VH-VL binders against Cap-specific mRNA (nucleoside-2'-O-)-methyltransferase 1. Designs and how they scored, part 29

Target 1, 225 residues: Cap-specific mRNA (nucleoside-2'-O-)-methyltransferase 1, of Dictyostelium discoideum (Social amoeba) (q54wr1r214to438)
Amino acid sequence: IFINRAAVKMANIDKLADLLTPIIPVPGKPRDFIYFGDVCAGPGGFTEYVYWKKTRGGKIKGEEGLDLDDVVKGFGFTIKGQCDWNVEKFSKQIPIHNFVKEYGLDDTGNILKSENIRDFSSKVFYNTNGFGLQLFLADGGINTDGKESLQELMLQQLILCQILTMFETIGRGGNFVCKIFDTFTPFTIGLLYLVYQHFQSFSIVKPFTSRPLNSERYIICKNFL
Short names: E, the ipSAE of ESMFold2; O, the ipSAE of OpenDDE; V2, 0.75 times the mean of E and O plus 0.25 times the DockQ between their complexes.

## First folded at step 16 (VH-VL; framework fv_temelimab)

Design s4 (from r5 with heavy chain Y103F; at its last look DockQ between E and O 0.49; V2 from the best seeds 0.00; counts 0 for: pae E 6.8 > 2)
Fold by ESMFold2, look of step 16:
Structure s4 (fold): chain C 225 residues (1-225), chain A 123 residues (1-123), chain B 106 residues (1-106)
Amino acid sequence: as target 1 above (225 residues)
Amino acid sequence: QVQLVQSGAEVKKPGSSVKVSCKASGYTFSDYAMHWVRQAPGQGLEWIGVIIPDFGTAAYNQKFKGRATITADKSTSTAYMELSSLRSEDTAVYYCARERWSFRDSYYGMDVWGQGTLVTVSS
Amino acid sequence: QIQLTQSPSSLSASVGDRVTITCSASSSISYMYWYQQKPGKAPKAWIYAASSLQSGVPSRFSGSGSGTDYTLTISSLQPEDFATYYCQQSYSTPLTFGGGTKVEIK
């Protein structure tokens, strides 16, 4: 049982694309281990799914050589405060004690600030011994209430910052999943073309659980070259 | 104390350009978008465009795209609006106005305005 | 673009009167925003999100409405309320303002 519908959405995407089996193993870790990042994703539905899947619903319990640090380790980055990580509402069966919450240099969790991106990136580099992430998740949304006229500008900025953070943290063979909307500009198309050039496969999907009138789509990129 | 201080009045000839400055103080410049709005004598308010200073990204009222250029200098906390190919109907008071800029916050309007800069276009 | 039509364009009222200004949008919007401007001064933010008062705005002011039809009301007009009031939408590009309503004290 998952805490919110975002985890179900991630399960659907993973079923389509097989995102949690690493293409290039992390040196010094078991074959199936991954580091992952989950950006702009409070309260944490995608993270809940990843931990649930890698721990087999929480059934991995101290097997010889199979503690949590040998299974999965996540780095979260989201806005501090009301839409922050809410890990205490995750299913109690899912071990998450090694999940790291990051909020950037100014402690706000605001990905739109370049120094926060740099701070997060350096912490991922240090904590992965330079290997980087095998999965990067970006499910950022915007609040257009009262400023719908500038939605395109807001989305361009958000998409840019999420893609920059991905490029600075993803490891070779890593997979990338990012929320986008049907609002395309030459700027956004150019960004997506740069992403396309750096992965073995690139696709755009609408998950089954997304509401039909929502313009929400996800790009799914596999195997960072 | 939050303040937006604009450059002084200007008199320009048709076909020339003008660059108006807006110096911000008392708040974190990169947390706010900066709008430009003009008001012709005895007329209402007309939106020109907006800039987000952290990345220098601007959006424009299509009426002014090609003539208006909105920029910002984060190191001096100053926004600029340049209008080229001036004509007599561009005579107006030009205002800068800040808007709290976050992808998670509701819109609260343009909460602080500069004092305005009169630009007069005459031969 | 969305046209905002304010009514009346001007009015005169006595101190203590109830004053109502309307703003009609050419198509449905999410919220209306209101600004006060005194002669020779920059506009001031007054009401946001149709009905919420900006900080420091007297409680005699109120806003209401939804869809295409919005109002600003002054329950008991005071001498300092002499100004022009503008409505504004941020629902579609370009951002637009109403034509203004000039409020004069008799």
Scores: ipSAE 0.039, ipTM 0.625, lowest interface PAE 6.8, mean pLDDT 84
Fold by OpenDDE, look of step 16:
Structure s4 (fold): chain C 225 residues (1-225), chain A 123 residues (1-123), chain B 106 residues (1-106)
Amino acid sequence: as target 1 above (225 residues)
Amino acid sequence: QVQLVQSGAEVKKPGSSVKVSCKASGYTFSDYAMHWVRQAPGQGLEWIGVIIPDFGTAAYNQKFKGRATITADKSTSTAYMELSSLRSEDTAVYYCARERWSFRDSYYGMDVWGQGTLVTVSS
Amino acid sequence: QIQLTQSPSSLSASVGDRVTITCSASSSISYMYWYQQKPGKAPKAWIYAASSLQSGVPSRFSGSGSGTDYTLTISSLQPEDFATYYCQQSYSTPLTFGGGTKVEIK
C-alpha cells in the first residue's frame, strides 16, 4: 500500500512504540491531532506513513469535506536534489495537501547549517502557535559505499544536526525517532546520553524491515520533558 | 595546490614516545578525514588510525592497543600521531593521508599523502 | 580483520606488456582501492571505488571486480609504471592493505 519502502520501516517503528498518539494534545485541535516533523527523509516514506495512518488509509479526505488540518500537519526539512520530497508519488488515496516542505534560510534544505535549523525552528513554532512538534522523525543517511568502516564517524555531523533540530522544534510530550548506526565512539554515545536525559523513555530498536546486514537502528524517545 | 607536509625524521629509544605532525594546506582541513599509515622498511602498508578533524573523533587499529593517539588542530590545519611505548618493531616510515567524504558523492580513498616521516627505534 | 591477498607478489614484464594484478579479500567488500608506490616515495592514490581512476592516472590503467575479487590491469606497460601496487579496503576496520605487487622491468 506504500510506494516508498521507508514507509514500511516507519510502520514497524510505530507498531513498536505507538508514536502517533499524542501525549499532550494541542489546544484547539482534536485530541488525536498531531504536529510532526520529518527531516533528512526525502523522498518521504515516513511522512507517507504518518499521513496514511492519521487519515485511516485515506478514509479521511479533504476533498470529501474533511479538514486535514484537524488530523495531521507535517513539516518536512530535507536536502534539495535527487532525494527531495516526492509527494506526488505517494499512495494516491492519502491526502497530504497541508504538508509543508521547508528548506531553511538559504533554500537548500541543508541541515548542516545552523541558520537553516533556526529558520526551520522559527517556522515550526510560528505555524504551531508556539506548541512545537509532537513527533520528530530523523532518517538521515549518507553514502558510505566503500567506507562502511567509517560510517559512524562520517555520520556524526548529520546526527548532531538532526538532534539539534529536534531540540529546536520538539514540544513538551513530543516523541523522537532518529536513525543511527554503530555507537562505539564517545561522541555518538555522548549524543545519545544527552538525548536520553530529555525524554521519559529511550529505546534502541532494529526494525524488522531494516537491512539485517547493516548496523542501521533507530533510537525511539518518548515524552519530551 | 594540496599538500601534506610532515615533520622530520625521529630517532627514539625503546619505551619512549614519538609525535609526528602533518600540516595540511591548499584545502579545507575540516572537510577531510586524516589517516595515518606506516610502512616498515621493505614491508607493506599498515593502517594506524583515522581522525575526523572537525569533531576530533578518531578510530584506531586495535593492534596498537591504545599506544597510538591521533589528534588534530583545526586552527593550524595540522594532524598529529603520537605513538607511545615504542618498540624496535615500530621502526617505519609514517604517512598521513587525507580522505575525502561527502553525503552523496563518490569516495576517492586516501587521495593525498604526506612525504612520510621516518621513525627509528633503537637502543 | 579482512585480509587482502595480492597476486603475484612480484612480476617481471616488458614495456608494452599487458599486466594484471589481483587482490582477493577474505570477505566480501564494497569497493577496492589501489595505490602506486615507487621506491623512496609515498604511495599515490591510483584507483578508487574498484574501477575509477584518480586524476592524472593514465587510461591504460583499469580496475575491476566485486565481492572478494578485484583486479588492476595495465593494458600496455610503460617505463613509468614500474612500481609497487597495493590494494586497500575500507569496508571493515581495521583498514587493511594487500601485501603489494612489485612490477619490475624484465
Scores: ipSAE 0.391, ipTM 0.764, lowest interface PAE 1.5, mean pLDDT 93
ESMFold2 (binder alone), look of step 16: mean pLDDT 92; pTM 0.947

Design s5 (from r5 with heavy chain Y32H T57L V112S; at its last look DockQ between E and O 0.91; V2 from the best seeds 0.00; counts 0 for: pae E 2.3 > 2)
Fold by OpenDDE, look of step 16:
Structure s5 (fold): chain C 225 residues (1-225), chain A 123 residues (1-123), chain B 106 residues (1-106)
Amino acid sequence: as target 1 above (225 residues)
Amino acid sequence: QVQLVQSGAEVKKPGSSVKVSCKASGYTFSDHAMHWVRQAPGQGLEWIGVIIPDFGLAAYNQKFKGRATITADKSTSTAYMELSSLRSEDTAVYYCARERWSYRDSYYGMDSWGQGTLVTVSS
Amino acid sequence: QIQLTQSPSSLSASVGDRVTITCSASSSISYMYWYQQKPGKAPKAWIYAASSLQSGVPSRFSGSGSGTDYTLTISSLQPEDFATYYCQQSYSTPLTFGGGTKVEIK
């Protein structure tokens, strides 16, 4: 069903946590409508799943005159280059024409820059009429080829930036999913603790669809306070 | 053109502190990590630490046991290295060196270096 | 700490000679970096990712290797190539450099 492998991960996570049902509905939108953000997640497996799920596998098609804007609206923020969004490779039945790709102030999509985070935040709130995101997805991975020694530092920064971006874009009642790694430094623990304080529920999961040998985990946070 | 201009030579007494600056120009300061490397007279190169300027995250060589502090000021595109509790063996030329920094990009090493700052520790 | 051992520590060669410098790591690493340093000057980035030349580096230079053993080669030594060369690893903290290889004129 899904072209992207990551879509299967998102499906698993959604099954576990029921992330696509808004806790707080957007005024003027159908109850099931969802604003969501997907950061550091090129080529877009998570987005593919969200659109697939919300459109009931393509049964709701914009090409047929159905209003996709009443079902789902996604904002993407990922770095340009080899891992940029590849929506063209998504399942053809999935309508995704209202998915917005944001690349920050410098148009690089680099989330490691604070000005890009601020720009993304501004655009999200502008386009959601101040409501914010009902779902924030962060699936950042790193490439440490040649700099393996600095992997911890790189991960700390990536997680920090994803969390900062979440705080800058999430609306009340929003849900948060973030990829983390088995690197629990005092720094990362501190970040997770901060996140923990701002949500009604907090869990760490290892999806069955994740590679068993890798250290990736996902934090799932529900109902932003 | 990429330029890293460091502060001038320093003469310090044992037990004191020194702070060396590295002013960057000709590139986007926040897109690169800044390393600090030193070289004792007639010796090889020793890595001190690295900083990511945008958020100020840094990593250090544990050899320095907390004596080294690396900071960065984005507004002035300047990186700093402070070394406290100076000893005679800290006498060296200190270099700043930039490295491209991206979580999904290839790394190219320390591709540009400052001119060096001589720090002499003598009683 | 990963130790990098360069060999030789110094060598004398003539213009036109083929020069080979080796760097051996105490454990396997992914990539090796090389720097050129002339007396009284800062190091210059020379080779990255074991075999890629930095901008401005002449094509007579080459890098190779994998695992624990890496090599910098100058196919035909030129007058401007007399310098000290350092290998460097970023695989394990702390980052470390080799002891250097001084290439001197014969």
Scores: ipSAE 0.806, ipTM 0.902, lowest interface PAE 0.7, mean pLDDT 94
Fold by ESMFold2, look of step 16:
Structure s5 (fold): chain C 225 residues (1-225), chain A 123 residues (1-123), chain B 106 residues (1-106)
Amino acid sequence: as target 1 above (225 residues)
Amino acid sequence: QVQLVQSGAEVKKPGSSVKVSCKASGYTFSDHAMHWVRQAPGQGLEWIGVIIPDFGLAAYNQKFKGRATITADKSTSTAYMELSSLRSEDTAVYYCARERWSYRDSYYGMDSWGQGTLVTVSS
Amino acid sequence: QIQLTQSPSSLSASVGDRVTITCSASSSISYMYWYQQKPGKAPKAWIYAASSLQSGVPSRFSGSGSGTDYTLTISSLQPEDFATYYCQQSYSTPLTFGGGTKVEIK
């Protein structure tokens, strides 16, 4: 049912952590409704999974009185271009017509730029009536071809920007999932400690589909305090 | 057009510090990292370090540990390199050079360079 | 740290000659980068990713190589090509340059 590897990866993480049931319900919405954000995760495998799960594989179409805006609403932010959102490749069974694609103030989708972070955060604040997100996803990949010497610097910047965006958009009780790498500099450890202080639970996992040596890991943070 | 305009030549005594500026124009300053590279008279090129200007993160050549400080001011589109505890062997032309900086871009090299700043360390 | 050894350190050649400059890395790298520098001027980016020409670089220039061994070739040397050429790696910190190859008129 899943077309891409990232959606399967998200399914495995959700199986471990139960990410899609809100701890604090959104006022004016059904109990299980969530707003979510998905940054740096083009072409959108995590978003595909969230919509698939919340719509029960698209089966909500036949239920009287259900509207997608009462089930789930996502806000996407990723680099414009080849690594952009590719929602036409999602399964046609999954309704996603209310998914909002954002690209920031300069329309590039570059999360490394502070004005784009502020623009995205403002739009999320407005569109959630100030309540914020119940789930924040950050599965950013990098390209270091020809500049492997600067990989650590770029990863530090990327995780900083993703965490900053999360703190500016997440609602109380919200859950946070973020890709990290096994580069544990004092800078990165300090950022993770700040995140740890703001959530009820914090864990680090390595998905089965990740390569072994210098491999990706995910932090899973539940219940923003 | 892209331009990197550096501060003027300086003559310094051993043990002092120098701060070289690099003012950028013709592009969005936060789209690029800024490198600093020096060239002693009649010698080759030596990398000092790099800064990403939007958040101030930097990396350095270990050779300059504790002596080099690279900073940037987004509001003026200006990068700075400060070198302390100067020695005669620090006499060189100091260049700023930009690199396209996005988490999805390949490396295209240091694609634009400042005109250079001669720093002479002499007693 | 990765040492880049350029050869030769200088050469003298006639207009129209084929010129080859080599750059050897002390360990395997992903790509080589090349810069041209004329006296009293800043370096100019010349070749990126081993073989791709920067904008405005004449087609008589080419780059090749992989692993530890890389070359810059000028198929027919022109008067404006007299300069010093530097190779550069960004595979491992610190970023390093070769010692340069000075190309002079014979």
Scores: ipSAE 0.538, ipTM 0.817, lowest interface PAE 2.3, mean pLDDT 87
ESMFold2 (binder alone), look of step 16: mean pLDDT 91; pTM 0.944

Design s6 (from r5 with heavy chain D54I; at its last look DockQ between E and O 0.52; V2 from the best seeds 0.00; counts 0 for: pae E 3.6 > 2)
Fold by ESMFold2, look of step 16:
Structure s6 (fold): chain C 225 residues (1-225), chain A 123 residues (1-123), chain B 106 residues (1-106)
Amino acid sequence: as target 1 above (225 residues)
Amino acid sequence: QVQLVQSGAEVKKPGSSVKVSCKASGYTFSDYAMHWVRQAPGQGLEWIGVIIPIFGTAAYNQKFKGRATITADKSTSTAYMELSSLRSEDTAVYYCARERWSYRDSYYGMDVWGQGTLVTVSS
Amino acid sequence: QIQLTQSPSSLSASVGDRVTITCSASSSISYMYWYQQKPGKAPKAWIYAASSLQSGVPSRFSGSGSGTDYTLTISSLQPEDFATYYCQQSYSTPLTFGGGTKVEIK
């Protein structure tokens, strides 16, 4: 039972890496609880997968005394408008009422602006009582129609901002999954090396459901040190 | 409303440097990339490079082989282009021009240009 | 570097004439962009993405083309249209302009 193509990609990554089992439990929460962030990934397939998995396909709704805030809580950040979160299209059986949509200081959802990164990070810090995120997801893409000459510059900025946001919000023991493109520059390699230094494990994978000829890859980083 | 105002004309000797400024107003400076384009007398347009003000990252036409330096000061909404080791063929009008910079939108061209700065390089 | 060849380099035309300017790229590009420049003035953005008019550009202007071959057309030339027109690509670095087409009074 697949939710959408992005959720299937996330399922494959989770099958490989076991992303939803926290290494370090959140104080005051059940052992398997996670806070997670999902940036630049509208309309929200990764978020839909995480909620589906943690709520056992929505079955927790019938359990006495169990609250969604004791199971999973997500913080989303993506560009406002056309590429925004499309939660109305999520499966109705999956509870998501505690999912928080954030758009930054200027309310645009633009991760390329440092003020929006800081605003999102502050809100995550406040809402996680300073413990941070156990999972950070970044599935950002770009539109370079008519400006392909600047594609590499734009991609460098996007990956930088996603990584900065991750470092500002991830908690000790947290896991990080980030979309990258296979055109590696010295700048991008340097960033990936920095990320590598801060996690117990680091992998680059192509999900099984990705079309064979596309350039997308994902970095999978486990256990933030 | 939206305006790019450039510094005044300059006369330079071969081997020296020039730094042209471009003051932006009427829009959010960090939302736009800033291009530099020059036009020699009676000739066409030649792209020098571009800067993304929020990051200060620039890309250049290889023809200028490290002679051009493009910078921006976000606090004053001002972009700069410095050209070193000037030669007589660098005599031109130098323009700044803005471009919408968004990772989710297609290219809309260089929609607003400065008035131009004449740089004359003579012996 | 992608070379843009504009044709003609200049033309003489009367008010009311239909004018067509071509721009050919040395290799395939995604879109062509057009600018209008009058003497002593900065260029003005005119057509983006091959066929879309910038704000304030009269509807007598149109753009078309794909791949390597693009055109700018003025359906009925007006006195304010006498200018030089440049095509431009941002598909590959360095960004390049065509040599220009000067539209003059006959």
Scores: ipSAE 0.363, ipTM 0.722, lowest interface PAE 3.6, mean pLDDT 86
Fold by OpenDDE, look of step 16:
Structure s6 (fold): chain C 225 residues (1-225), chain A 123 residues (1-123), chain B 106 residues (1-106)
Amino acid sequence: as target 1 above (225 residues)
Amino acid sequence: QVQLVQSGAEVKKPGSSVKVSCKASGYTFSDYAMHWVRQAPGQGLEWIGVIIPIFGTAAYNQKFKGRATITADKSTSTAYMELSSLRSEDTAVYYCARERWSYRDSYYGMDVWGQGTLVTVSS
Amino acid sequence: QIQLTQSPSSLSASVGDRVTITCSASSSISYMYWYQQKPGKAPKAWIYAASSLQSGVPSRFSGSGSGTDYTLTISSLQPEDFATYYCQQSYSTPLTFGGGTKVEIK
């Protein structure tokens, strides 16, 4: 049903953790309304799932005059280029016209730039009336082909920047999902510990739909304190 | 132009320590990993370790059993390799070599090398 | 650790000859890297990701292979190609190099 393979992973994660039910509702919005961010996740599999789920597989359609803004609002932040958002290839039944693609101050989508993170944060809070995100999804990866042994080291900066972006955009009661791999270095462990301190619950899971032979896993954090 | 310039040759006694420097220029120092590789006279290449300068995080060949310490100074764009408890077998030319790392691009291996630093360990 | 075995250890060839160097890994790896080293000089990056030439490397060089077996080929040996070639893997720590293949003039 999903065009993007990553959507299946998100479905699995949601099934495990129930991430799309807001803990704290947004004032002036329906109880089930959700603000979410999706970073480093082009072409948008996670976003595809979130919109699919919140719109009941397209039963709630903007073309029918239904207000999508009362159901879900997504903010995307991913690097431009080959892995940019591909919303037009999502399942056709999924209304997603209010999904906003942000690319930071320099319009590159590079999350490794602090000014881009700040810009994204500013826009998120402006467009959420200061509420912040109820769900933050980080599915960043880099090409480590041939360098598998150094994967954890190579991913440190990306993971850090995703976590920083989360802290800069997450609202109280928000949930956080982040792709990680090996956790052997004090650096990575330290990051996870920091995140652990700011949520009511913390879990590390390997979705059934993830590649069994790699070290890909997800941290799932619920209820930002 | 991209350059890695290493410190000069060293002569050390067994049991002592040596610290080799590698100064980078012509590129953004923090965007690349820095490897250290050595080559004993007439022998092949041996990997010592790697550092990510932006964080100072390093990984090592366990063969050196903690004798090797790799550090980086971002302010001077200089990487260092310190080897303690030197032995005659540590006599080698030591190389620094950068490896391209980016969020967007593929990795190209150790694409630029220093000129090498000869470390001689003799009693 | 992953051992890389190069074959041959040395070879003698003439200008214009086709030269093939093989590197065999003790276990399957994703990609192989190759370096060229001349006497008294630092190694130079030559081939990355098994088959991609570094900037400045002549087109007479090529790399191929997958799994455990990789090959560096010189289609027509030139005078400047006489050197020692090393394969290298980054798949598993520690990173390791092959023993080298010295290409000498016949």
Scores: ipSAE 0.725, ipTM 0.883, lowest interface PAE 0.8, mean pLDDT 94
ESMFold2 (binder alone), look of step 16: mean pLDDT 92; pTM 0.945

